# Ledger of designs, part 5: VHH binders against Gliding motility regulatory protein (frzE)

Target 1, 240 residues: Gliding motility regulatory protein (frzE), of Myxococcus xanthus (p18769r270to509)
Amino acid sequence: DISNEVREQLDRVESDLHMLRDDAFRFVRRNDDGINTLHGNLAKMADHVAEARLVPLSTVFDAFPRAVREMSRTQGKEVDLVIENADIGVDRSMLGDVRDALVHLLRNSVDHGVESPDTRQQLGKPLNGRIRIRVRVDGDMLHIEVEDDGRGIDPERLRQAAISKRLINAVQAAALSEREAIELIFRPGFSTRDQVSELSGRGVGMDVVKRKVETLGGSVGVSSRIGRGSTITLRLPQSL
Short names: E, the ipSAE of ESMFold2; O, the ipSAE of ESMFold2 at other seeds; V2, 0.75 times the mean of E and O plus 0.25 times the DockQ between their complexes.

## First folded at step 1 (VHH)

Design d4 (framework vhh_8fcz_2)
Fold by ESMFold2-Fast, scan of step 1:
Structure d4 (fold): chain B 240 residues (1-240), chain A 124 residues (1-124)
Amino acid sequence: as target 1 above (240 residues)
Amino acid sequence: QVQLVESGGGLVQPGGSLRLSCAASGFTFSNYWMNWVRQPPGKGLEWVSGIKQDSSEKTYADSVEGRFTIIRDNDKKMVYLQMTSLKTEDTAVYYCARETGYSSDWHGEYFDYEGQGTQVTVSS
């Protein structure tokens, strides 16, 4: 519990920090045109340094057509990969985590999302599955969408799985919206998947994907429709 | 092309034993849970047993537990079902099935490949 004394101490620390920041800001603001010029130059240098750290996502994506082909071949599936806006850049320091997250999403789409050719034929779908990676910039954030046209995710099956795994009870499960039920895939302990992949070495659960993205200051979203596929969206800062 | 080829079915007397085999090809066998499912005459598919990639976990339907044993050999890409104390109710076409689903933890629910099947008849 937080006592009144602890809360008062935290409030005092916050107040002191604000006062210090305000005093520093007023001191800087009261200086002459030379300081304003220096601040402008430093801001421009910071922008140039940040831009110099960006590398195109094609650096990551260039390996994906081969990886998806190998994953598909291993599964006896035919999958077409389409990549849009691969020239958009991301902070170099994030490349490894972005690559690992996307490899896990591609692996899940090939292994679990896209149905077998025979099943797709019975459902009246094209024999070739489709996975699309689309990149979009919104302000200082990147949105990377991984979409498949596969079997989709059943929210009711996820609710029941979470109950059977004792992660939530029946009352809690019934209270979840469809989106919240689908997001159960990101819960620690919900899924385990330790399979070798040519691109990542080993496949891991969706909770690892969420953790990696959150470590980068981002978030993960999901949307799905039974029989029509799933879209996983990674929202990431373009620079750190 | 993914292929699952079952064999070992036949006519057997109640109380007898039979060993079913499934030969897998066209995929990385060691990456998947493998399952046996059956279809009794006039009924739908019934899940029978599943085995984890490394054989560390085996699951069985209540109706067969203690009588059936699932085994896999990753080097030979084979799944076996050892059936003992067979009952007339075990009469069915038995299929080997690869489990993919949305999660590998959901064994027994989602199969994307099934073989042609092998018929088991338990009758006097």
Scores: ipSAE 0.000, ipTM 0.128, lowest interface PAE 13.1, mean pLDDT 78

Design d5 (framework vhh_8fcz_2; at its last look DockQ between E and O 0.52; V2 from the best seeds 0.00; counts 0 for: pae O 4.6 > 2, unsure alone 59.6 < 65)
Fold by ESMFold2-Fast, scan of step 1:
Structure d5 (fold): chain B 240 residues (1-240), chain A 127 residues (1-127)
Amino acid sequence: as target 1 above (240 residues)
Amino acid sequence: QVQLVESGGGLVQPGGSLRLSCAASGFTFSSYEMNWVRQPPGKGLEWVSGISYTGSTTTYADSVEGRFTIIRDNDKKMVYLQMTSLKTEDTAVYYCAKDLSTYYYDTSGPSDAFDVEGQGTQVTVSS
């Protein structure tokens, strides 16, 4: 078990760190020449604690095939989920926020991205929709991409939705660039539901996803082509 | 079918100049931002320059700012990269890319969602 293995490793490292602290106190009292050595040892133990905090994303992703199947069934759709590089790790403290953000993105892809089978047939697409989760590491940053082959994001539909929700007026909507229109998905109040608890995650809008990612020191990317799908990218520090 | 065909690469001495061309077909060229990206030997893709669909806005990586100029001709469905003051570090395979319009909110950095389908054109800067 990955969870049990990480927990056992963390307990061992924390125990070792306590013993090292006691040894460091005795050594400093005995020989000042060793202070740099002790500082080095403490830094190495801190690095080991940080490494031991990394948990594979598979810990989060293992529940997704079932979740997507259930979401698809309730919407009358068939969706294939592909997950790439699930063995890449993230800081344990980030797992809850990462899980909640990804569950919301998967729900958005199933509910709003992927078209009905009838619509997909009319468009010449495979009847089964595709969602791909891909993880990449670039330096100290982690990129988690959630891609679907659905309808894509239409900036004009977003402008009209924002007017209907009274977030902006018609004059303001007409003045928005394509990028600014797409940014509307991140505005508070664009979601149809109030902010929900960590327990359920439902009703979490893109504004909540953006806030969670920002509190982790990251950013959210959006790429879309009308009729060909959307990719939402979570860009996060791998370690806090 | 989307097609991007790069050309204009070659061997050039440090301090020299080259002009790269990209011919686009199979999509509404005037509706998409175009980019140049490069891949140095043994390294990953690096974004070089971007140009808006109207040509009014251009952006450049810090490493090429002031040395490279990106230009587009919507009537001819072409995008160009004029390279001057070339350095050995500019040695790479250059690709033009139809960006999927990846927008990073709260950042304005380069996109990593490039639609790169061409074979590329090799630029070698060596004496």
Scores: ipSAE 0.053, ipTM 0.437, lowest interface PAE 4.9, mean pLDDT 79
Fold by ESMFold2 at other seeds, look of step 4:
Structure d5 (fold): chain B 240 residues (1-240), chain A 127 residues (1-127)
Amino acid sequence: as target 1 above (240 residues)
Amino acid sequence: QVQLVESGGGLVQPGGSLRLSCAASGFTFSSYEMNWVRQPPGKGLEWVSGISYTGSTTTYADSVEGRFTIIRDNDKKMVYLQMTSLKTEDTAVYYCAKDLSTYYYDTSGPSDAFDVEGQGTQVTVSS
C-alpha cells in the first residue's frame, strides 16, 4: 500500500531536485559568462576613453620647423628638421612638459651640436645639418627620439666641466667610462655652479628634463659619437 | 637684433606690490627660458626668477619665493614679474634676460651667464 505511494512521490521529488540543480548550475554559468563579457566590455570602454584623451603630437611639433629655421638663421647655420609620425597621440596633460623638453633639445642641436657650413665641408658632411624627430609607440610607451648629425658629445670635455663645477674630483672623473661621462649631462647641478652665487639661476638642463620626464613616469636616454652626432630619447607613457 | 624692454618699476612702500613687464623682440622668444635678474645698489647682478619655454615650470630665488610670480605670454612675447610683499632689500634695477643654459656639447663657460640686453626698470622700496 502506502509504502509504494511514498516511494513514487520520493522518486518524483528526486527527479525534480536533479532538474532544479541543473537549472541552477546553468544559471550560475550563464551569469559568469555575462559578468566576464561585461568586464571585457568595460576594459574596452576604458581603452576608448584613454584614446579619446590623446592629442596628436603635431600639436606640439607644428611650431618646430619655424623655430629651427629662425634659430638656424640667427646662428648662421643651415639646418633641416625632419619630423616622423607626428600623428601619434599623447595624453594632453603632458603637452607642456614634452614641448619644453623638445625645445631644449632643438636649441642644443642647432646652437651647439650642428657645425658651421664651413666646418661641415671640412669634415665631409652635407652642408645642411639635420635634426630628426622620430616618434613611435612600443606597447604603452611613447618614444620620442631627437637625433642630430652634429659634432657629438665629447666625454673628456664633460669630465673636465664636472670637475670645474665641483660635481666630482679628478680621481672620480678618470674612473668614468665614456658612456658614464656622457651621462654626466643628467647630474644635478651640471647646469649651474655648485658654489653660492647670487646670479646662480635654475635654467633648463638635462637634469631638469630628466626629472620632469621621470615625474611623468618615463625615462631619458642618450647616445652619441664624436663627429657623428647625438640622439636623445624620451620615453613616456602614452596615457596617464 | 635682440631687444628686451623692461617697464613697470617705481617707488613703493614696504609691503606694497608692483608688476614688471618685459617686451621681447629680435630672437626666437619661445625657444628660450626667460628670467628676471636684479642689481641692488652697489652690488652685482642676482637671479630672481625663471620660467620654462612654455611656462609650465617656474623657479624662484629663496629670497623672493612666495612673494613673486613670473608669467610669460609667448604670443605677445612678454614676460611679467608680479611682486607682492615688497621689502627694502628688493630695491634694485630689474632686468629680464634670456637664459644661456649649460649645453651638453660644451659646458666650459660659466653656467650663470644671462643675456641681459635691456636698460632695466628701477624698483625702489622705502618708507
Scores: ipSAE 0.203, ipTM 0.621, lowest interface PAE 4.5, mean pLDDT 82
Fold by ESMFold2, look of step 2:
Order: structure tokens, then sequence, then C-alpha cells
Structure d5 (fold): chain B 240 residues (1-240), chain A 127 residues (1-127)
């Protein structure tokens, strides 16, 4: 009979549809689980690669105590260097730029920041100057602070230098706050790389340091108090 | 005492090459940027090239970009200037110099003034 065959086929189709539905849901569940597992494994691999590229900052800092000692002898000064958290790592590709920036800062602190022992005694300061390098990580950002206890950065001298270099006029200079005036050290053209009419591209200035750091996704800051010293802070991504 | 001794100059034909050397002593070499400066006949000093403390950054005057290469070796306390594709306009006495950094503590005058210490080395480019 026709009606019996049709009913049997309809029952079989219904059963097959239920099985296909269940199989389809099971397949989707397995694929979703597999995709989540793959994403998790890829994230773990990315973390391992990032860690493998990090090199301790001690590879940069190890030469600094000797360098500061030699700079100090040349200048007739007494300077102690303290380095904190040198075991923190940074992407290998940044080591040269970090070293260049830090040598520049150390040079400035020893040669021009820290006063002679005679001057420090007249000012009531310890005879030995102090430079401190502190490293920390905040999220994915590396912070390197270079602090000295020298004379500090004089904002009025910076205003006058900027006027002399024709970077700003006297009205603009007078409008700068003390903090804004100190930040003139980062201004393009404050170094001689941009100001010599017949020569350009000479030497490293803080504007070059800032550009390199910003190209890497970071920033540079300065904090200073006359008579108390200065702190330059480099912020850099720890890994690229 | 600071000493910078230049050498490696000579007479070459246009298109030729020379490598200048500068031997440094009397200061902590790795703590200074280094530069080459030249004095053409009858003219004043002009800056040629500079190199950062580690050698990570090099800079060149427009007139020599692409033809000259500055190199430093901090272990040997040497600075070099590899000169190629030389032109008659490159004829000059070449000197090495230190200290072109801007000093943010002392701005009473240009902190990047040239510190020419040696006698220089003569480069003459002619047929």
Amino acid sequence: as target 1 above (240 residues)
Amino acid sequence: QVQLVESGGGLVQPGGSLRLSCAASGFTFSSYEMNWVRQPPGKGLEWVSGISYTGSTTTYADSVEGRFTIIRDNDKKMVYLQMTSLKTEDTAVYYCAKDLSTYYYDTSGPSDAFDVEGQGTQVTVSS
C-alpha cells in the first residue's frame, strides 16, 4: 500500500533530519572549541616569542659605572652612580638607541649637571654627586628614569637660548610656564642639527632622542628643580 | 691630554676612494660623539659627518651623503671616514672632532662648537 510506504519514508526522513541537526550542532561546537583552543595556543606562542626577544638592560648598564667614573675624573668631580632593576628586559632592537640616549644623559649630568666638590660644599650639598638610573615596567611600557642631584635646569637660560636661536620671540618666551620652558630642550632646532645655515644634521640633541623614542611608540619627559637636580624619563614599549 | 690624530689622506683621481682614520686618546672615547670636519682650500671649516656614542646613528652633510661612510670602533678608540666617488670639490684638510651634543644645563653659547684638536690629513682629488 501507498499510504504505508509514504508514512515509513516520512518517519525515516524525520529521523535522518534529527540526526543531521544533532550532528550539525556537534560539529559547530567542536569547531568553536577548536578555534578557541587555537587562539589560546597562538596567544601563548606570541608571549613566548616576545619574551625570547627581550634582553636585560644590564647589557647596556654594565659599562656605565666605569664610564661615569672616567667622566668624573676628567671633570674633577666626584659622582656616584646607582642603578636599579637592571635585570628588566627590553626588545633587542632598541638597545643601541637606549644606550645612545643614556650616555647622552649621563654626559650631561656629569659634565654640566653635577657641580664641582667646591661648589657643592658652598651650596651645602654632599661632596659626591649622585646619578640614579631606575627601571620599571608599567603594563607594556618600560620606564627608564635618569636622575641627578645637580644644579637643575634653569628655565630662564632656556628661554634666552631659544630666543637667541630664533625658535621663539621674547613675547612667546615670556608666556611659557617654568615647565614649558624646561621642555624647550626637546624643541626641534634647539640642538645645532637644525639651526646651522650651512651645516645640518650634526650630533645628538634631546629633540633627536625624543623623535627616536616617539618613532618606537614611546615618550620622553623632564622634571627639574633648580638647586635640587633633574630627572629625564624615557618611556618605551618593552617589546615591539 | 686629549689627542686626535688623523691619517689616511693622499692624492687620488676623481671617482677614487680613500679611508681616513682618527686615533683618539686622553679621554673616554665611548662617551663622546665623533665628527669629521674639513677645510677646503681658501675656505673655512665645514662639517662633513657625525656618529653617535655607539654608532647607532650616523649623519652626513648633503654634499657627501651616499658617498661617505663614518664608522667608529670604541674598543680601538678609532673613527674612520670611508670616502668613495671622490670629486675635486672634496679636496680639503680633514679633521676629526668630538662633542656636538646640546648641553641642556649650559646654554650660554653653542654647545656644539667644533673641537678641532689634530693637525688634520690632506685629501687632494685631481687628474
Scores: ipSAE 0.196, ipTM 0.610, lowest interface PAE 4.4, mean pLDDT 82
ESMFold2 (binder alone), look of step 2: mean pLDDT 76; pTM 0.760
ESMFold2 at other seeds, look of step 2: ipSAE 0.117; ipTM 0.562
ESMFold2, look of step 4: ipSAE 0.135; ipTM 0.582
ESMFold2 (binder alone), look of step 4: mean pLDDT 76; pTM 0.761
ESMFold2, look of step 7: ipSAE 0.157; ipTM 0.580
ESMFold2 (binder alone), look of step 7: mean pLDDT 76; pTM 0.760
ESMFold2 at other seeds, look of step 7: ipSAE 0.096; ipTM 0.554

Design d6 (framework vhh_8fcz_2)
Fold by ESMFold2-Fast, scan of step 1:
Structure d6 (fold): chain B 240 residues (1-240), chain A 124 residues (1-124)
Amino acid sequence: as target 1 above (240 residues)
Amino acid sequence: QVQLVESGGGLVQPGGSLRLSCAASGFTFSTYDMNWVRQPPGKGLEWVSGISDSGSRTTYADSVEGRFTIIRDNDKKMVYLQMTSLKTEDTAVYYCARVKTSYDSGSTYTFDYEGQGTQVTVSS
């Protein structure tokens, strides 16, 4: 029968079309699963590359006890250095900049922060000054704190210095809070050095340290109490 | 035993010139930045000018820039202020002041006013 023959042909064509659609859907799904697997593998490879680039900060810090001892001896001071969490890693490409910044901070603490043994004895402090480097991780950022138990930063002296260097006028200086006055150490032009080489670690001002840290995607903070010491904090990305 | 002795002040007419001198003793003069500050009648201290320990850097208040010149002679332990085009507003007692190094990456200014100052009066 013609009607039965036509119906059977139509049923076959419909079945064949359904099979083709199902095959196409399975092909698209398999290809999408493959793409998702590739994305997952690339993410894992990126993590492995990031981990391979991290170097322990102990690579930088291992030289510091001797350096601080030599700096202290030159100044006639006794200083104890304590380092915490030196096993935390940082991107290999940042090691030189981190080393330079920390050497500058250690030199500032020894030369200007920590008082002489005679002065410390008169103030009722332990004869040996203390410098502490502490590393901690906060999300994807490293916090490197350099703390001393020295004389601290005098906000009034910093106000006067900024006025005498013509960075601010007397009205502006009087309006600064104690914290804002202490942060004057980071102002461009606050250094008393006539020449500062960008390639040299010696004679680098705190404004240069701040600029270098900011170039790495980080920030610098300061806290201080007169007679009780100062803490400089470097916040840096752990990976670039 | 820091001593700073100022001299060279006096009475001048507007547009006149004076040279102030400061003789330093009791410290290693060549290692300190030096400054001039002034106190007008009935007003507070105003910073005028500064010079680095080597003399390679000088700074001036906006009110005196282009009119005053600060110089030093480390061999003689002297700092000078050459004042030109004087105005009545420049009338003040002038003091030289010593500065000290501090925690601020090498230098912070703490002023020691050891002298009596020298009076500058600008009037007709």
Scores: ipSAE 0.000, ipTM 0.113, lowest interface PAE 14.2, mean pLDDT 77

Design d7 (framework vhh_8fcz_2)
Fold by ESMFold2-Fast, scan of step 1:
Formats: structure tokens, sequence, C-alpha cells
Structure d7 (fold): chain B 240 residues (1-240), chain A 122 residues (1-122)
């Protein structure tokens, strides 16, 4: 009967469509599970790549004890270096700038911060100077502090130097707080040399350190007390 | 013997360009960050630009950003300052200076050269 042939064909078509639908559903589900697994694996790879971008600061710091010892000998000084939390990581792309900044800060502490043994003896200080590098994380920021127990920064000498260099006038200098006077070390054109014809690279350094750190999205701070030492703090994004 | 030798200065019109060169010798150049600094007539030293030991990072003073470009060639032991859109305020003696990068080399002193005069005048 033509009706029986049509019904038989329809039943076969329906059965084939049900199988195709079930196969398509299983294929989509397997592909979705596979896609979700790939997304999960890509996320894990991205996490591993992000983790690989951070390098321990010890990669920079490992050279410092020998270097401080050699700098100290060149200046006729005895200096002990203490480093805390060197295992904290920083973005690999920042390592060169961080190293450059820290070497400059260590150089400044040895050359200008720490007094000669004879002067330290006269002041009742331990003969060996002390430099401490302390690393800490505060939120998404990395703080690197370089502290010395040296002569400190005299705000009055900085005011006088800035007036002498014509960076500010006497009225402007007198209006600065002690902290603002100490922050004069970051001013472009500041130099401890009396004559500009006696220039040294040391007239560059603290302003360069500040600009390098600011370019990285960070900031630089200073605190000092005459006769008790100075602390320079670098605040940097840890990763981005 | 450690030396830094600057060159390329001269007289130029406002809006003009100059390329300063600094040739380094007597130390491991690639271990040091390099800087350009300038001294305007009757003023103190002013930092202009810095470049990291590998050349991966550069920094500029606000007064020159977008106008000056610092470049280094570690193979040739050279640092350069490409200056464009020069202003009368850029008139100064320009110096290059090195900061230690790898202190395992035993170099501790910052180095500066004799300088090169740039005069921007109409």
Amino acid sequence: as target 1 above (240 residues)
Amino acid sequence: QVQLVESGGGLVQPGGSLRLSCAASGFTFGDYAMNWVRQPPGKGLEWVSGISSTGGSTTYADSVEGRFTIIRDNDKKMVYLQMTSLKTEDTAVYYCAAEPFDILSGYYQDYEGQGTQVTVSS
C-alpha cells in the first residue's frame, strides 16, 4: 500500500534524524568539553607565563655584598650590608632599571652617607657602617628601602647648595620644610659641587633614579636625620 | 684608562636638529647605564636623559620628552642623543655620564666627559 511505504519511509527518516540529533548533541558536548579543557589549559599556560615573568630580586642582590665591600675599601671605609626579603619577585623587564637604581643608591650610601672610621669613632658610632636593603610588598606595590646609619642629610646645607646653584632663591629656601629641603636631592640641576666646572656624574643620580622609577609607574621617597642616617624608598609596581 | 668623549655639538637655529655622540673606553660599557646631562650658562647641572645598560629602557626630562631620543650601541661603545625641535633653552654644555650596572667588574666610579657645547640661536 502506498500508505504503508510512506509510513515506513517516515519512520526510517525519523529514526535517522533522532540518531543524527543525538550524535550532534554528543559531538557538541564533547567539543564543548574539549573547548573548555583547552580554555582551562590556556588559562594555566597564561598563569605559568605570568609567573615566569617575575624574577627574584636575589638575582640582582647576589652581587651586592662583594661590591659594597670593594666600594668601601676604595673609600677607606668599613661597611656591613644586610639584605632582607631578597626572594620577593619583580617583573623581568624591570630588572635592569632596578639594578641600576640600587647600585646608585649603594654607591651614594658608601661615598656620601657612611662616615670614615675616624669620624665614626669620634661620634661614638660602631666603626663599621651599616647599609640595609629591605624589600616588602604592600598591595600591588613593591617597596625597596635602602637605609644607612651614616651622617644623614643636612637640610640647611641642601638649602644653601640650592641657593648657590640658583635653583631657588633665599625666600623659597626658607619656606621649605625639613622634608621638602631634603627632597631637593631629587631636583634637576642639584649638585653638591660648589662650581659647575667641577661637574661629576654624581650631580646626576638621585634625579635620574626618581625619573626612572616614575617612568615605571612608581615613586621615590627619602627620609633622613642628621647624624643618624638616610633611607631611600623605591616604590614600584611588582608586575605591571 | 677610563674615558668618555662627547662630540657633535655646535651652533644651530631654533627648530633645528643635532646628534650628540659619546665614545666610551676603559670600562665594560654594557655594564653601565648611560645618561646625558647639560649645564646651561650660569646654571647648575640638569639631567636630560638616561638609558639602561642593555638599551631596554629610556627616560627623559619633561623639558625634552618627545624631542630628544637617547640611543646606545654596546658593540661600538657609543651613546647618542638625537635632538630635534631645538629651543634657545636647550643651549648648554652637554655631558655623558655612566652609572655602575654590574659591579662585579670592579668599576665603582661614575664617569663624565669633557662635554660638547650646543648653542641654539636665531
Scores: ipSAE 0.005, ipTM 0.247, lowest interface PAE 13.5, mean pLDDT 77

Design d8 (framework vhh_8fcz_2)
Fold by ESMFold2-Fast, scan of step 1:
Structure d8 (fold): chain B 240 residues (1-240), chain A 122 residues (1-122)
Amino acid sequence: as target 1 above (240 residues)
Amino acid sequence: QVQLVESGGGLVQPGGSLRLSCAASGFTFSGYAMNWVRQPPGKGLEWVSGINPSGGSTTYADSVEGRFTIIRDNDKKMVYLQMTSLKTEDTAVYYCARDEEQWLGTYGMDVEGQGTQVTVSS
């Protein structure tokens, strides 16, 4: 109602005022340090301006075919990677985050998505699995889709996994729609991966991918059909 | 030779602040993401924070989010960890670590520094 809308508006105004006050305080504090701080700040601003140029996603994607082949050999699988629209650019500052997210998605597709050749033959699928990375631009947003033709995501298995990990109870799990159950992959502390790495693994998971993308002003989506594969979509601003 | 040298550790009271520094040499610093990891007494390594090659993107462990800030200066080949509102559980040896020069499909940190001790105690 009107009361709640006014309250939300006032909360936003108060938050904005606090940020402005904090920014002004930081600016004054930085000026107190003298000429050296000003030179440092100007150098950082110049670097940020230089980094505002778009870099082709092929800078990231060109290494992926070899990487997928190596991942596939380790798993005893045959996987073909198809990349579409790699010439589309993204903000240079996002390149590392995009690379890390896509590597995680490719590993999930190879390790857990694509079935073994024997299983694929039994199911009447092509022996070689397929992973497709597709980039498209919609206004000022990039959509990066990672699609596999693998086993898909089973909502019931995800419900069971979430219960066993104590992320939700059985009553909560039963109340989820199939779409909501599939979206459990994005829950903090949930991972479809079997292996955990001490140093790097703490930051590796679909919840981390989602949080990182949201921090960049984007969103993450998932679409899946059992036996037909999965698509993870990263929606990101083309420029920050 | 690839080398990372941490400094800035010390004894600090709960609620205090410290700034850790890491000086890198022997590699193209601007080409690698950098991390801070820590080892509390009698425990294993715990990842704390990461920063991408340009410095435009950062990540933090839940335990330090909102209290720690990672920054880098590619011209000086330095990475920093600004720590505020320190707690006794932040007591650890802090290491800076370079991301693995990855064959895509391997995540990891391929070099770590010698460490700097942080002790939060009254």
Scores: ipSAE 0.000, ipTM 0.088, lowest interface PAE 19.6, mean pLDDT 77

Design d9 (framework vhh_8fcz_2)
Fold by ESMFold2-Fast, scan of step 1:
Structure d9 (fold): chain B 240 residues (1-240), chain A 124 residues (1-124)
Amino acid sequence: as target 1 above (240 residues)
Amino acid sequence: QVQLVESGGGLVQPGGSLRLSCAASGFSFSDYGMNWVRQPPGKGLEWVSGISASGGSTTYADSVEGRFTIIRDNDKKMVYLQMTSLKTEDTAVYYCAKSYEDSGSYLPDHFDYEGQGTQVTVSS
């Protein structure tokens, strides 16, 4: 019978199609498992290569005590530098950018953060300012904190500066939290200063620091208490 | 009244050069530092370069260092930005701005964005 033969052929075709589908999905799953394994092995190899490129941050930090001393001398200030956990390593390829960012932060703390000895005496603070660099690791990320015990950042003054520069209006400025107002220091165009002298060599723009860190795949944070100091935190991948 | 008039912008291909000019009036030009700032399409203002009142010292944003040169002529009350090796990322409206010295804080100097600026478009 033609009807019976056609039905049997259709049943066979349907069965074959289901088997081909099952085989294809099994092959894809097997290949996906193989690809995932290969990806994992490549990631482990990349980690091993990255670890071979890690160098201690002390290679960058060892120059800082002298640099801070010279910066302090030119400003007529006395500043003590404390460095913690300098033995933690970073990718060698990042050292130059990390050094440049930290030099900017140290210069900002000396030039603008730490008050003169006379002002510190009037405020009942130790005559010597203090800058602390602290390194910590959280998973694959490095946190480098640069803290000073200086004058701090006034969020109201930053709001007014942003308004006068036409970056935000008065309503927008009033809506910013204290933290958000302090973060205005990172806004492009906010750090326009004639800070150049033979001793400084360049401006002290926090937007520059933020751009360098972001180029490395990181982020920058700030916290400050008026009259008590500021902390800038660099969050960077330990390996590239 | 402080007036800053920018000029010299235009369309240029990547790798090209442009020279921007800023004519200043209404203040003692030789007593103030001058700056260039820019605003790319859909972005905020970005500081580009600064020059001291005497012209003896200059600073640059990392994105332009080695490619741009800021100069001033106090007799003519002009500030210039010589731009070389231009990139598509340099596309922006460029403004010149007068500095206010602030010797005691983390705060940047106030500056004026007078005039309409000058448009620089870098495209092939």
Scores: ipSAE 0.000, ipTM 0.116, lowest interface PAE 15.1, mean pLDDT 77

Design e1 (framework vhh_vobarilizumab_d1)
Fold by ESMFold2-Fast, scan of step 1:
Structure e1 (fold): chain B 240 residues (1-240), chain A 121 residues (1-121)
Amino acid sequence: as target 1 above (240 residues)
Amino acid sequence: EVQLVESGGGLVQPGGSLRLSCAASGFTVSSNYMAWYRQAPGKGRELVAGIYSGGSTSYADSVKGRFTISRDNAKNTLYLQMNSLRPEDTAVYYCARDYYDSSGYLEPDYWGQGTLVTVSS
């Protein structure tokens, strides 16, 4: 039962949150109150200064509905794009890299994630695919999630693809966890030779997105459910 | 002409077993990714099990340890062995041929007509 799987995942996440809460309490108790107050005030000043340099992500996102429409038309698909919290700001110096990474993720979702209308009808899904971009801030980190309601990623399919490309052997593939298998999409050489990308003219796949995000001091994550879609999460410093 | 014809569906009691068959024509099963999907009343189709050209298999978490996908290359036939059946396994089961690309996404390009499996006392 999917509900049972979700419950187990939520229980694990809840356990992790309890551990993080305990660590946070220990951290607070460890520090001197005066030092904590000073550190908090300095952090707030730094945040205030950084916020003065932030530009709304809407300046990047405003072009995406048209881009997704054009990508969808080329593939014979119908895709709805929903953007949430576009008013959240990011350091101006990161705008180009963020735009490039997101355009690649949108193209990946349209080209590979979202099924054709005929296939979606057969699967009992809405004929129009859905891509959602959600932005949230957690402390000094920016989280940008690109989610589609498409076919999802099969970890075993990725293991087999990596073996066929000679990136890993069968023994190595069998040793990968499900999460590690899904993360194979970020490995150099995993992408097809002919995969077109607008990122820096390199014509490569998700490995370029990962490198670009890491250059900004961030990280990239992936979560997927077969038949329900995929979510790529970009975690970035809000200010550089 | 590509054809996929399912058989083996029926009524079975909870805890029982059932084996589905899918006879393929117009292409070679062993050269393609093959899958079983299911659709319960009022719900969409969900991937249940898949088998890659190389023989490796993949299962939905809800059926892992209970269902086994296999093929007979000489008969060009796909099978789904279903054990420890539960009422929530009640659905129309579809055999499909899927394509795969190097980015890891799957999409069915041919479907069978479906076979009904009812798990009830």
Scores: ipSAE 0.012, ipTM 0.487, lowest interface PAE 8.3, mean pLDDT 81

Design e10 (framework vhh_vobarilizumab_d1)
Fold by ESMFold2-Fast, scan of step 1:
Structure e10 (fold): chain B 240 residues (1-240), chain A 124 residues (1-124)
Amino acid sequence: as target 1 above (240 residues)
Amino acid sequence: EVQLVESGGGLVQPGGSLRLSCAASGFTFSYYAMAWYRQAPGKGRELVAGINSGGDTSYADSVKGRFTISRDNAKNTLYLQMNSLRPEDTAVYYCAAEDLGSGTYYTEGQYDYWGQGTLVTVSS
C-alpha cells in the first residue's frame, strides 16, 4: 500500500537520524577524551617547567668555604664550615635573596658568634669554631639552618640594647621571657643604626633578613643557648 | 649621656712605653665594643685596636705585637698598653664606643662615641 510505503520511508529516515546522532555523540566523546589528555599533559608540563626553575643550593654554597676562610683570617679566628644537603634545589628567582641572607648569617657567626681561640681555650671549648649549614625539605617548604658553636645570644644584653634604643622601657624589658628577649633581634630598628658612622656604612640587621624572608612567603626562627651557640632557621617555599 | 675621657698621653723617647686609659660613663660598658683610634697631624683618623664585648681583640698591622688593648668592665675602663714606641706613633689617640643600641649580636658594630683625645708624642 501507498500508506505502508510512506511509513517505511519515515522509518528509514528516523533510523538514519538516530545513526547520525550516535556518530556525533562518539565524535564529541572522543574529542573530550583528547581535550582531557591535553589538559593532563599541560599540567605535567607546567610541573616540569616549575621543576626546571629549581637550582641546587650548591650554586650558592660553593663560594662559602672560601668566604668563611677569609672572614676568619681577618678576625684572627679558626672556623670550620660544614654544609649538609647542598644538592637540594630552590626557585631561581630566590637565589640572590637566599645568598645575601646566608652571607649575612655567616658573617655574624664569624664576627660575633665564634669566640677567639684564646677565649675558647679559657672556656674549655675546641679551639676551632664550627658553623654548620643544614638544608632539609618538609613538604613544599625548605628549611635552611645556620648553626654555630659560639658564645650564644645573651638575653640580658638584648634587653639592655632595646632599652637603650628606646624600643621598649625597663618595665617592658623585665617582663620578656628569655626567648622573647632573644627574638628582639628581629624587631624593626633593633639591629639598624639611625645614622651612618664615619667607620662603616653597614647597617643590615636581622629585621631586614626577617622581612625579606616573609616577603618570599617564609619565616625566620632563632634558637640559642648562652655559651653553646646559636641556630638561625630560614623557612622558605621551595618554589614560588 | 655618654662620656668617654682619655688620659695617659705625653712625651716619650723612641723605644719607650705609655699606657692610655679611657673612663666610660652613661652606658652599660660591658655590652659594647670599644676601640682606640689615632690621628696624626694633618692626617685622617685610623683604627689602632678594637675589643668586643666578649674580649676578642683586633689590631692594625702597624701596631700588632707592640700594642695591647684591654678592658676592665668592673671599672668601666678601656686601656691601651703601648710598647716599643716609634716616631710614627705620634698622634692624638681617641677612645671610641659602639653606638648605644647597635651592640646586638647580629649587627656589625659602628663606633660613634668619641672622646676628646690624648696627645702622644714620640720624639727625642
Scores: ipSAE 0.015, ipTM 0.302, lowest interface PAE 7.0, mean pLDDT 79

